# Designs tried in a protein design chat: VH-VL binders against q9h9l3. Part 259

Target 1, 176 residues: q9h9l3
Amino acid sequence: PRKMVAIDCEMVGTGPKGHVSSLARCSIVNYNGDVLYDEYILPPCHIVDYRTRWSGIRKQHMVNATPFKIARGQILKILTGKIVVGHAIHNDFKALQYFHPKSLTRDTSHIPPLNRKADCPENATMSLKHLTKKLLNRDIQVGKSGHSSVEDAQATMELYKLVEVEWEEHLARNPP
Below, E stands for the ipSAE of ESMFold2; O stands for the ipSAE of OpenDDE; V2 stands for 0.75 times the mean of E and O plus 0.25 times the DockQ between their complexes.

## First folded at step 13 (VH-VL)

Design zb57 (framework fv_nivolumab)
Fold by ESMFold2-Fast, scan of step 13:
Structure zb57 (fold): chain C 176 residues (1-176), chain A 124 residues (1-124), chain B 107 residues (1-107)
Amino acid sequence: as target 1 above (176 residues)
Amino acid sequence: QVQLVESGGGVVQPGRSLRLDCKASGFTFSDYEMHWVRQAPGKGLEWVAVIRYDGSNKYYADSVKGRFTISRDNSKNTLFLQMNSLRAEDTAVYYCAKEGYYQSSALLRYFDYWGQGTLVTVSS
Amino acid sequence: EIVLTQSPATLSLSPGERATLSCRASQSVDDYLAWYQQKPGQAPRLLIYDASNRATGIPARFSGSGSGTDFTLTISSLEPEDFAVYYCQQYDNWPLTFGQGTKVEIK
């Protein structure tokens, strides 16, 4: 009954020695993998470490970036009332400073049937990269120029679709 | 400042049980996965167990699976390791360890802070 | 399980000399590799994470390099406090594994 979207964020380091993770990009895709939102986001604090190896973010991306408060409003408008799929999604929600209801949250890093299909231990938190390779036979997060949050959100939605029927039935019987 | 303080180590006979505690301070404990890592005397480091930030998922090294149980109490900022059916080869210094910064596109399981360690000696 | 092989087992050097420590993985770990320093009776201390990023408070003489299967920790000019055991660790896949260690000792 509810619409479903997938989200992935990128963080940069702010605060003392760049140890605070601040939102710097967010991508949201719909059920079919079409992009609903993809913006670079300017943190309110000074960026100490771009973490480019993982984030793909460089100084030039900040020039036309949407300020955090504006971006957050846009993102929450898309997420509210929807089933939101992500991988280790609690990290995305922390960066957004946002609480999403557990009943509407799906975390592909914590779905035992998904790990089972991938021939991985059910209790291990597997990376998006490994699950995507094992289940979709696709390499993501390739190269050294950083990851694409669009690519990650799309892969996350496709992974969830593999267990959607089984997992939704499980959640209906065992509400969070 | 971040601190991790272990306690509960000691000398026990084979087949007995022991519980280790790790008290955390200086960071939001409930935001991080936590691990136990051990080191036998004169040997290298061996990963033992991990627990998810909310306690809902736990994973173990094959050498301890079925005998050790990791748990946490986020209201007390405390990590636990219940060690049952102890063997001589479990003799080691046990460290609790905190994962580094979070990054949505990557799971970064390096350990930026370690406790001082607590010695567990299993001997008859 | 991913096996990390460190070489040499022991480096005997004098203060002021350059130390080069190797860590080789049995399969690619991308850049999911950390280096730790451990002194007798102490807990390990993080030196390098994500293959090449220096941890907070770690002196500039420490640097990490490499990717995939071959990694190097370099200490450009050894200080007396640098004589210790060094471990690499991969976090690309479960179980998390450490190398067996390289001891850097005074010649």
Scores: ipSAE 0.818, ipTM 0.925, lowest interface PAE 1.3, mean pLDDT 93
Fold by OpenDDE, second read of step 14:
Structure zb57 (fold): chain C 176 residues (1-176), chain A 124 residues (1-124), chain B 107 residues (1-107)
Amino acid sequence: as target 1 above (176 residues)
Amino acid sequence: QVQLVESGGGVVQPGRSLRLDCKASGFTFSDYEMHWVRQAPGKGLEWVAVIRYDGSNKYYADSVKGRFTISRDNSKNTLFLQMNSLRAEDTAVYYCAKEGYYQSSALLRYFDYWGQGTLVTVSS
Amino acid sequence: EIVLTQSPATLSLSPGERATLSCRASQSVDDYLAWYQQKPGQAPRLLIYDASNRATGIPARFSGSGSGTDFTLTISSLEPEDFAVYYCQQYDNWPLTFGQGTKVEIK
């Protein structure tokens, strides 16, 4: 059995009008929620929009941030060969400019049994915050100061664990 | 610049079918969730349907569920809305809409760009 | 579904005046609230997102405030081009819903 990790990334806006989502923080936790990685990351391009409301990123966080290329290397070393759990994880991989094998990827925003358990429509993409509240009775992303990627990664892992057995069986019968 | 161009609208009788197209340009189409929103003449806005970036998930308003099908072809940067069993109350301008910038676990489903809309008239 | 109620239905003002538009949600939507402007024959245009963030290219005279269930769009000094219909929209939960709109017209 492969080891499982959960990842959550925060992005800032770069490029014209800040519409390009660039990696600015990445957190990775193991199956037990222990932090394996948590770093602020410096995008290669000028930051136009810190998107602080969501990202929690401020200018001060970029002063000693890890350069993107270095951070990417560190992160990829952790992810390689593992089952990677995330929420809307395609965004994280996009920001990382890395795509994990689909067979080793678990997206908690796209697991119908998880939505059913939360009494949500199976085909609707629900927020991590909503699912966490419904299924874990825990409030995350509280306030307006931005997300904690560590907290989000931990919540993501805990949500997945609720449906892990069922979903892994489903995937075994229906490989992506 | 971002552009969304709807087409396919027209006049149809109740019970008939119609397909709408939305051609996207100026952004990485395959990275974004896309939506249809409609507006009956002289009325407000009504969300209709959403499709995931890769087409793997679709969700509909109750008013169109079972009759409408949203789809996309990312290789052609095109969004579709297949409308079957059309009713008079489906008469509206139909807009394709792009969600805002993508962020990790947040649902930021405001619409930063809209097409010009295409009029669908269902009348006997 | 979350119902958004806008008020007033119609706001009659003169250029240069301050416009205050209200949007109330049937339940809390945190700050997952956007405002749009729509002129006759045109598609809606995003003004405000996340309750208080002004979209790119939107003049400073437009501002949004509020959280939870009560939101306000303010136009500090109306320009002739600002007379239009304004919609609020929540994206806290499915289905996405819009307010019924407020028409800002010339007195």
Scores: ipSAE 0.667, ipTM 0.900, lowest interface PAE 1.0, mean pLDDT 94

Design zb58 (framework fv_nivolumab; at its last look DockQ between E and O 0.72; V2 from the best seeds 0.77)
Fold by ESMFold2, look of step 15:
Structure zb58 (fold): chain C 176 residues (1-176), chain A 124 residues (1-124), chain B 107 residues (1-107)
Amino acid sequence: as target 1 above (176 residues)
Amino acid sequence: QVQLVESGGGVVQPGRSLRLDCKASGFTFSDYEMHWVRQAPGKGLEWVAVIRYDGSNKYYADSVKGRFTISRDNSKNTLFLQMNSLRAEDTAVYYCAKEGYYQSSAFFRYFDYWGQGTLVTVSS
Amino acid sequence: EIVLTQSPATLSLSPGERATLSCRASQSVDDYLAWYQQKPGQAPRLLIYDASNRATGIPARFSGSGSGTDFTLTISSLEPEDFAVYYCQQYDNWPLTFGQGTKVEIK
């Protein structure tokens, strides 16, 4: 059967007014939450806004960061052929300039049974923080120094496991 | 430059319908969740609805659930609000609003750009 | 639903004075808070996002502070164009909510 990984990225602001989201860290964990990849990544263009409050990215992280093209190649080799789980995962794929097959993609921000389990409306796009608190009784993204993509990827995998059987059956009956 | 232009407002009787359009330009429309926000005359702001970047998911304020439908056509950079079973309390200026930047696991649903608004008056 | 309570309802000041506007949330919204300015007949304009970041093109006299439940918008020295209504907005959880507004008017 197909291997499953979870991914989370941290992004910085590039482009005009720092409004473009560019990849600056990526973490990938396996089904058990073990880290398969965790690198700071240097965007190919000038960083206008580190977004440190949220991204945790500082100037010093960029000094020896892996160049984007190299990091992208490494990441895509890990993702190829696998079921990839993420939260609002389309944003991670945009930052990677990559689109994983929809049949192999799982987005915890858009799984109605997961929302139902959390006593949330099925169609409300809930934050990773709120779902993790409600369903795993854990606080993530704590403090003002920024989010950890490792912590977030691990939480995302744990959330998916709560509905994995039901959701995989649903997708088998309702292919994208 | 980013622009949002609403249209379709007017005066209608209670129980009738209207459709609002919002034409977007100056940004990659299909990258962003889009919102409607309204403001009754002389009153504050009320969030109305949101639609996912690809149109596949929608969420509404309780005050409009079952009566309003948000939709989008990414090929035309247009956001819509279908307003059915209109009531007097729906009288407001309706704004189209764009979210700030996007991230991976958190949502930044502040509105960096707004349209000029279109007035809907529900009166007998 | 997270209720945002702004105070005062009205602030009557002269140009050159310092304005301090308060926004209190009924539960923590972390730093997921924005401030908007609205002039009569116009759409709201974003001033501050993520509690303390000035939006592009917003003059340095505008600053935001606070976290969790208590937030402040400060206008260090009022200009004639600053007389408007100001709204806070939280984006921590659904539904998105706005404060009722603080009107800053010329004395």
Scores: ipSAE 0.826, ipTM 0.927, lowest interface PAE 1.2, mean pLDDT 94
Fold by ESMFold2-Fast, scan of step 13:
Structure zb58 (fold): chain C 176 residues (1-176), chain A 124 residues (1-124), chain B 107 residues (1-107)
Amino acid sequence: as target 1 above (176 residues)
Amino acid sequence: QVQLVESGGGVVQPGRSLRLDCKASGFTFSDYEMHWVRQAPGKGLEWVAVIRYDGSNKYYADSVKGRFTISRDNSKNTLFLQMNSLRAEDTAVYYCAKEGYYQSSAFFRYFDYWGQGTLVTVSS
Amino acid sequence: EIVLTQSPATLSLSPGERATLSCRASQSVDDYLAWYQQKPGQAPRLLIYDASNRATGIPARFSGSGSGTDFTLTISSLEPEDFAVYYCQQYDNWPLTFGQGTKVEIK
């Protein structure tokens, strides 16, 4: 395997009326799906909306959560210099206030061959849930108690592995 | 604080072209996928097109595919819809619409803000 | 294409009465459903998102419920400004689709 990791984050609502999306959990897995990082993260701003239905974050998770500045440093240490796979990964990088080089970024929501294998419209941005069901015959993000960022990161890596050879070849001849 | 202001509508003959602009303010435009939604006079809402936050991916309703082109200029906070080969059935108020909040691996394509709409009338 | 069917087509009520509007999806949309209000000559206004979350600035009399295929918008006590057309919208799958609308009119 290459020096490649997959990431998925959970966000909570901060700012006036909870309109700002702030990082509250981050999970990173290696090529084989083993967890390298999984921490609840305390935003620097007051949490207005936990968005628990989607994030799985509750007040109890914030009690011993890693402060944003410290968590960010830990996460960036893991990501720097590696190929980072994610689904709509620009949102994860936005929440981390981080710029990762495009040449080392793989976004499974924006890989036309992956949609093609799933019999989905090539130009549509498909959810992780739908691609995982179509291609891996697996239901993720089940239930009403929030998503698991570990589960999402693992599914994302598995989806990328389905197109890795052809997509890496495409990127080599068509650099970002 | 969030505003979407549309322009470019008007009366045009079948087969002609028209371009709609949507100027965004009050949010980080480059963070969001943006949509066009239309409404024929006295009828319901119809989704038309979407563009990815960076402009790299575009997807269209079957009714406009091959005729309409969505684009954006993030440096100017502006969304565009180029409408070619216009038909009478394209007559509608066209709305620019912003997606809701974001999460990493899930999409929330409800529209928390809409433009005022710009009327396009295709008439012979 | 996921079809959303709203019922009734028209709801004739007086101010102070409770309004209950239905939206049914042809297949499950989980909780990826929103409700909009539209008044003549105006753009639609977001009322409810994620099936049950009230949008910013929306009065407490508006509430959403349901999941999967069956959704309800409730207005607990109609105010004069609530007489309008209401649309549901799903965002679980492409293409994005809207219901045909329910008109809430004065009796």
Scores: ipSAE 0.813, ipTM 0.924, lowest interface PAE 1.1, mean pLDDT 93
Fold by OpenDDE, look of step 15:
Structure zb58 (fold): chain C 176 residues (1-176), chain A 124 residues (1-124), chain B 107 residues (1-107)
Amino acid sequence: as target 1 above (176 residues)
Amino acid sequence: QVQLVESGGGVVQPGRSLRLDCKASGFTFSDYEMHWVRQAPGKGLEWVAVIRYDGSNKYYADSVKGRFTISRDNSKNTLFLQMNSLRAEDTAVYYCAKEGYYQSSAFFRYFDYWGQGTLVTVSS
Amino acid sequence: EIVLTQSPATLSLSPGERATLSCRASQSVDDYLAWYQQKPGQAPRLLIYDASNRATGIPARFSGSGSGTDFTLTISSLEPEDFAVYYCQQYDNWPLTFGQGTKVEIK
């Protein structure tokens, strides 16, 4: 079996009105929740909106932030060949300007057995915060100081582990 | 500038079908969940349906489940609502609505942009 | 579903006065609460999101506060164009739900 990692990214707003989501932090954890990568990342364009309330990103975090191109290379090196778990992970990949193979991607926001276990509608997309509370009895993304991408990545991995056996069997029978 | 333009509304008899379209522009359509929200005449707002960015997931209000189908064509920046087995209580202005932006594994399902709506009247 | 109850149903005020609108949730929605303004014949317009964040282009006289189950929309000094119906909306859980609305009318 392939090694598994979980990823979570924080984005800031760039562009004329800050509507472009640009990568500003990326955290990657292994199967056990150990941090493999956690870096602030400097977008190539001027930051218009730090989105601090959600991202946790502040101006001081960008002073010594890793340039995007360098960070992207580091991150891709870690992800290559692995099963990558994330929550609404398509947004993370978009921010990374990278798309992982679908067969090696696991999106915890789109796993019906996970929703079922949480007594949520199977066809509804649930937030990481909600699922984490329901299934792990843990509060994440608390307060207004911004999210912790490490905490979110860890929660994502723990959630996936709850349905890993069932879901991997399903995927084996129904490859994407 | 973000724009959402609904079309397809009209007067239909109960039991009939109708399809609504919503043309989106001014943003990357394929990045966002899209929603339908309706408002009966003189009444409040009611959420109807949501579709995932890539169309891979759909979820409906109980009031329309099994009768309505939400879909999208990202190549055409268009959202659809197929309404079957229409009832009098389905009479409403139907709005297409864009969700707020995604941020770090959180969904912000407030609606920052709305179309002007299209009126659907179900009457004998 | 989460039920949102707005009060008062109607608020009659004059231009220049302060308007205070309440929205109560049947259960906690954290700060996943939005406010909309709707004028006759128009689509709703987003005013506040995440309970207290003013949407782009919204005047400073509009403010939102609250968390959990109790939320407030405040218009510090009513302008003639502010007379409309206001809706709260939660996006904490499915299905998404709206309050029944508060009509702010001219006295």
Scores: ipSAE 0.751, ipTM 0.917, lowest interface PAE 0.8, mean pLDDT 95
OpenDDE, second read of step 14: ipSAE 0.747; ipTM 0.918
ESMFold2 (binder alone), look of step 15: mean pLDDT 92; pTM 0.942

Design zb59 (framework fv_nivolumab)
Fold by ESMFold2-Fast, scan of step 13:
Structure zb59 (fold): chain C 176 residues (1-176), chain A 124 residues (1-124), chain B 107 residues (1-107)
Amino acid sequence: as target 1 above (176 residues)
Amino acid sequence: QVQLVESGGGVVQPGRSLRLDCKASGFTFSDYEMHWVRQAPGKGLEWVAVIRYDGSNKYYADSVKGRFTISRDNSKNTLFLQMNSLRAEDTAVYYCAKEGYYQSSAFYRYFDYWGQGTLVTVSS
Amino acid sequence: EIVLTQSPATLSLSPGERATLSCRASQSVDDYLAWYQQKPGQAPRLLIYDASNRATGIPARFSGSGSGTDFTLTISSLEPEDFAVYYCQQYDNWPLTFGQGTKVEIK
């Protein structure tokens, strides 16, 4: 079987009025939840809005952060050829300026059986926080100091494992 | 500058259909889930429908399920609401609304920008 | 569905006074609560998101507080342009719901 990893990124606001989302942290975990990568990443543009409430990123984290181009290279080496799991993963790939094949991408915000298992509307996009609470009985993204991308990546992998067999069978019958 | 401009409102008889358009500019439209919110004359706000950034998932308030269809065209930065089998109770100003910022795995479904609204009056 | 109850329905005050508006949820919404201002003939305007964060361009006199089921919007000293209807909105669970509104009017 192909190796599987889960990813979660944090973004900061750059560009006019901080409206552009730029990568500022990336965490990748393996199938068992062990951390393969977790680095703060320095955007090439001036940070206008740290979005600390969500991102957990502060000026201090940028001091020794890995420059975007170097971090991107490291991350892509980990992702290439693997099944990559994420929640609203299109945002992570966009921040990385990276295309990952749809056949190897798993988005836990867009898996109807997962919503069904959580007793949530199948067509509503549910947050990682809600799915994790309903299905794993665990509170994530707690407090007001920002999210942990490691915690989010770990929760995302655990959620996918709940529907892995069913969803892989679905994808085999209905290739993207 | 972020702008949302609704159009397509008007007076229509019960049982008829109407389509609302919302033209977006000033942000990357294809990055955001978009919503319709309505307000009956002299009343409060009521959430109507949401569509995922890529158009794949659509979800509706119970009051409009089976009658309204939300859709989007990301190449034209346009959001649509097709309203069928209109009832007097659907009379309202309809607002196009943009979600707040996203962060990878989290969704913040407060509305940081609203259109000016378009009035739909269903009367005989 | 989560019901939001705003109180009072109408708050009659003079410019310079403090306004305190309440929003109570039928079940916990954690911090997933926003406040909007609406003036006659206009679209709603975001004031506060995530219970306590001021939106860009919103004056410091506006503040939000609370968590779980009890939330407050405070306007420390009313300006003439602040007389409007205020709505709270939860985004913790589907369907998204709004309170019925509190009208802040000139005494």
Scores: ipSAE 0.675, ipTM 0.872, lowest interface PAE 1.8, mean pLDDT 91

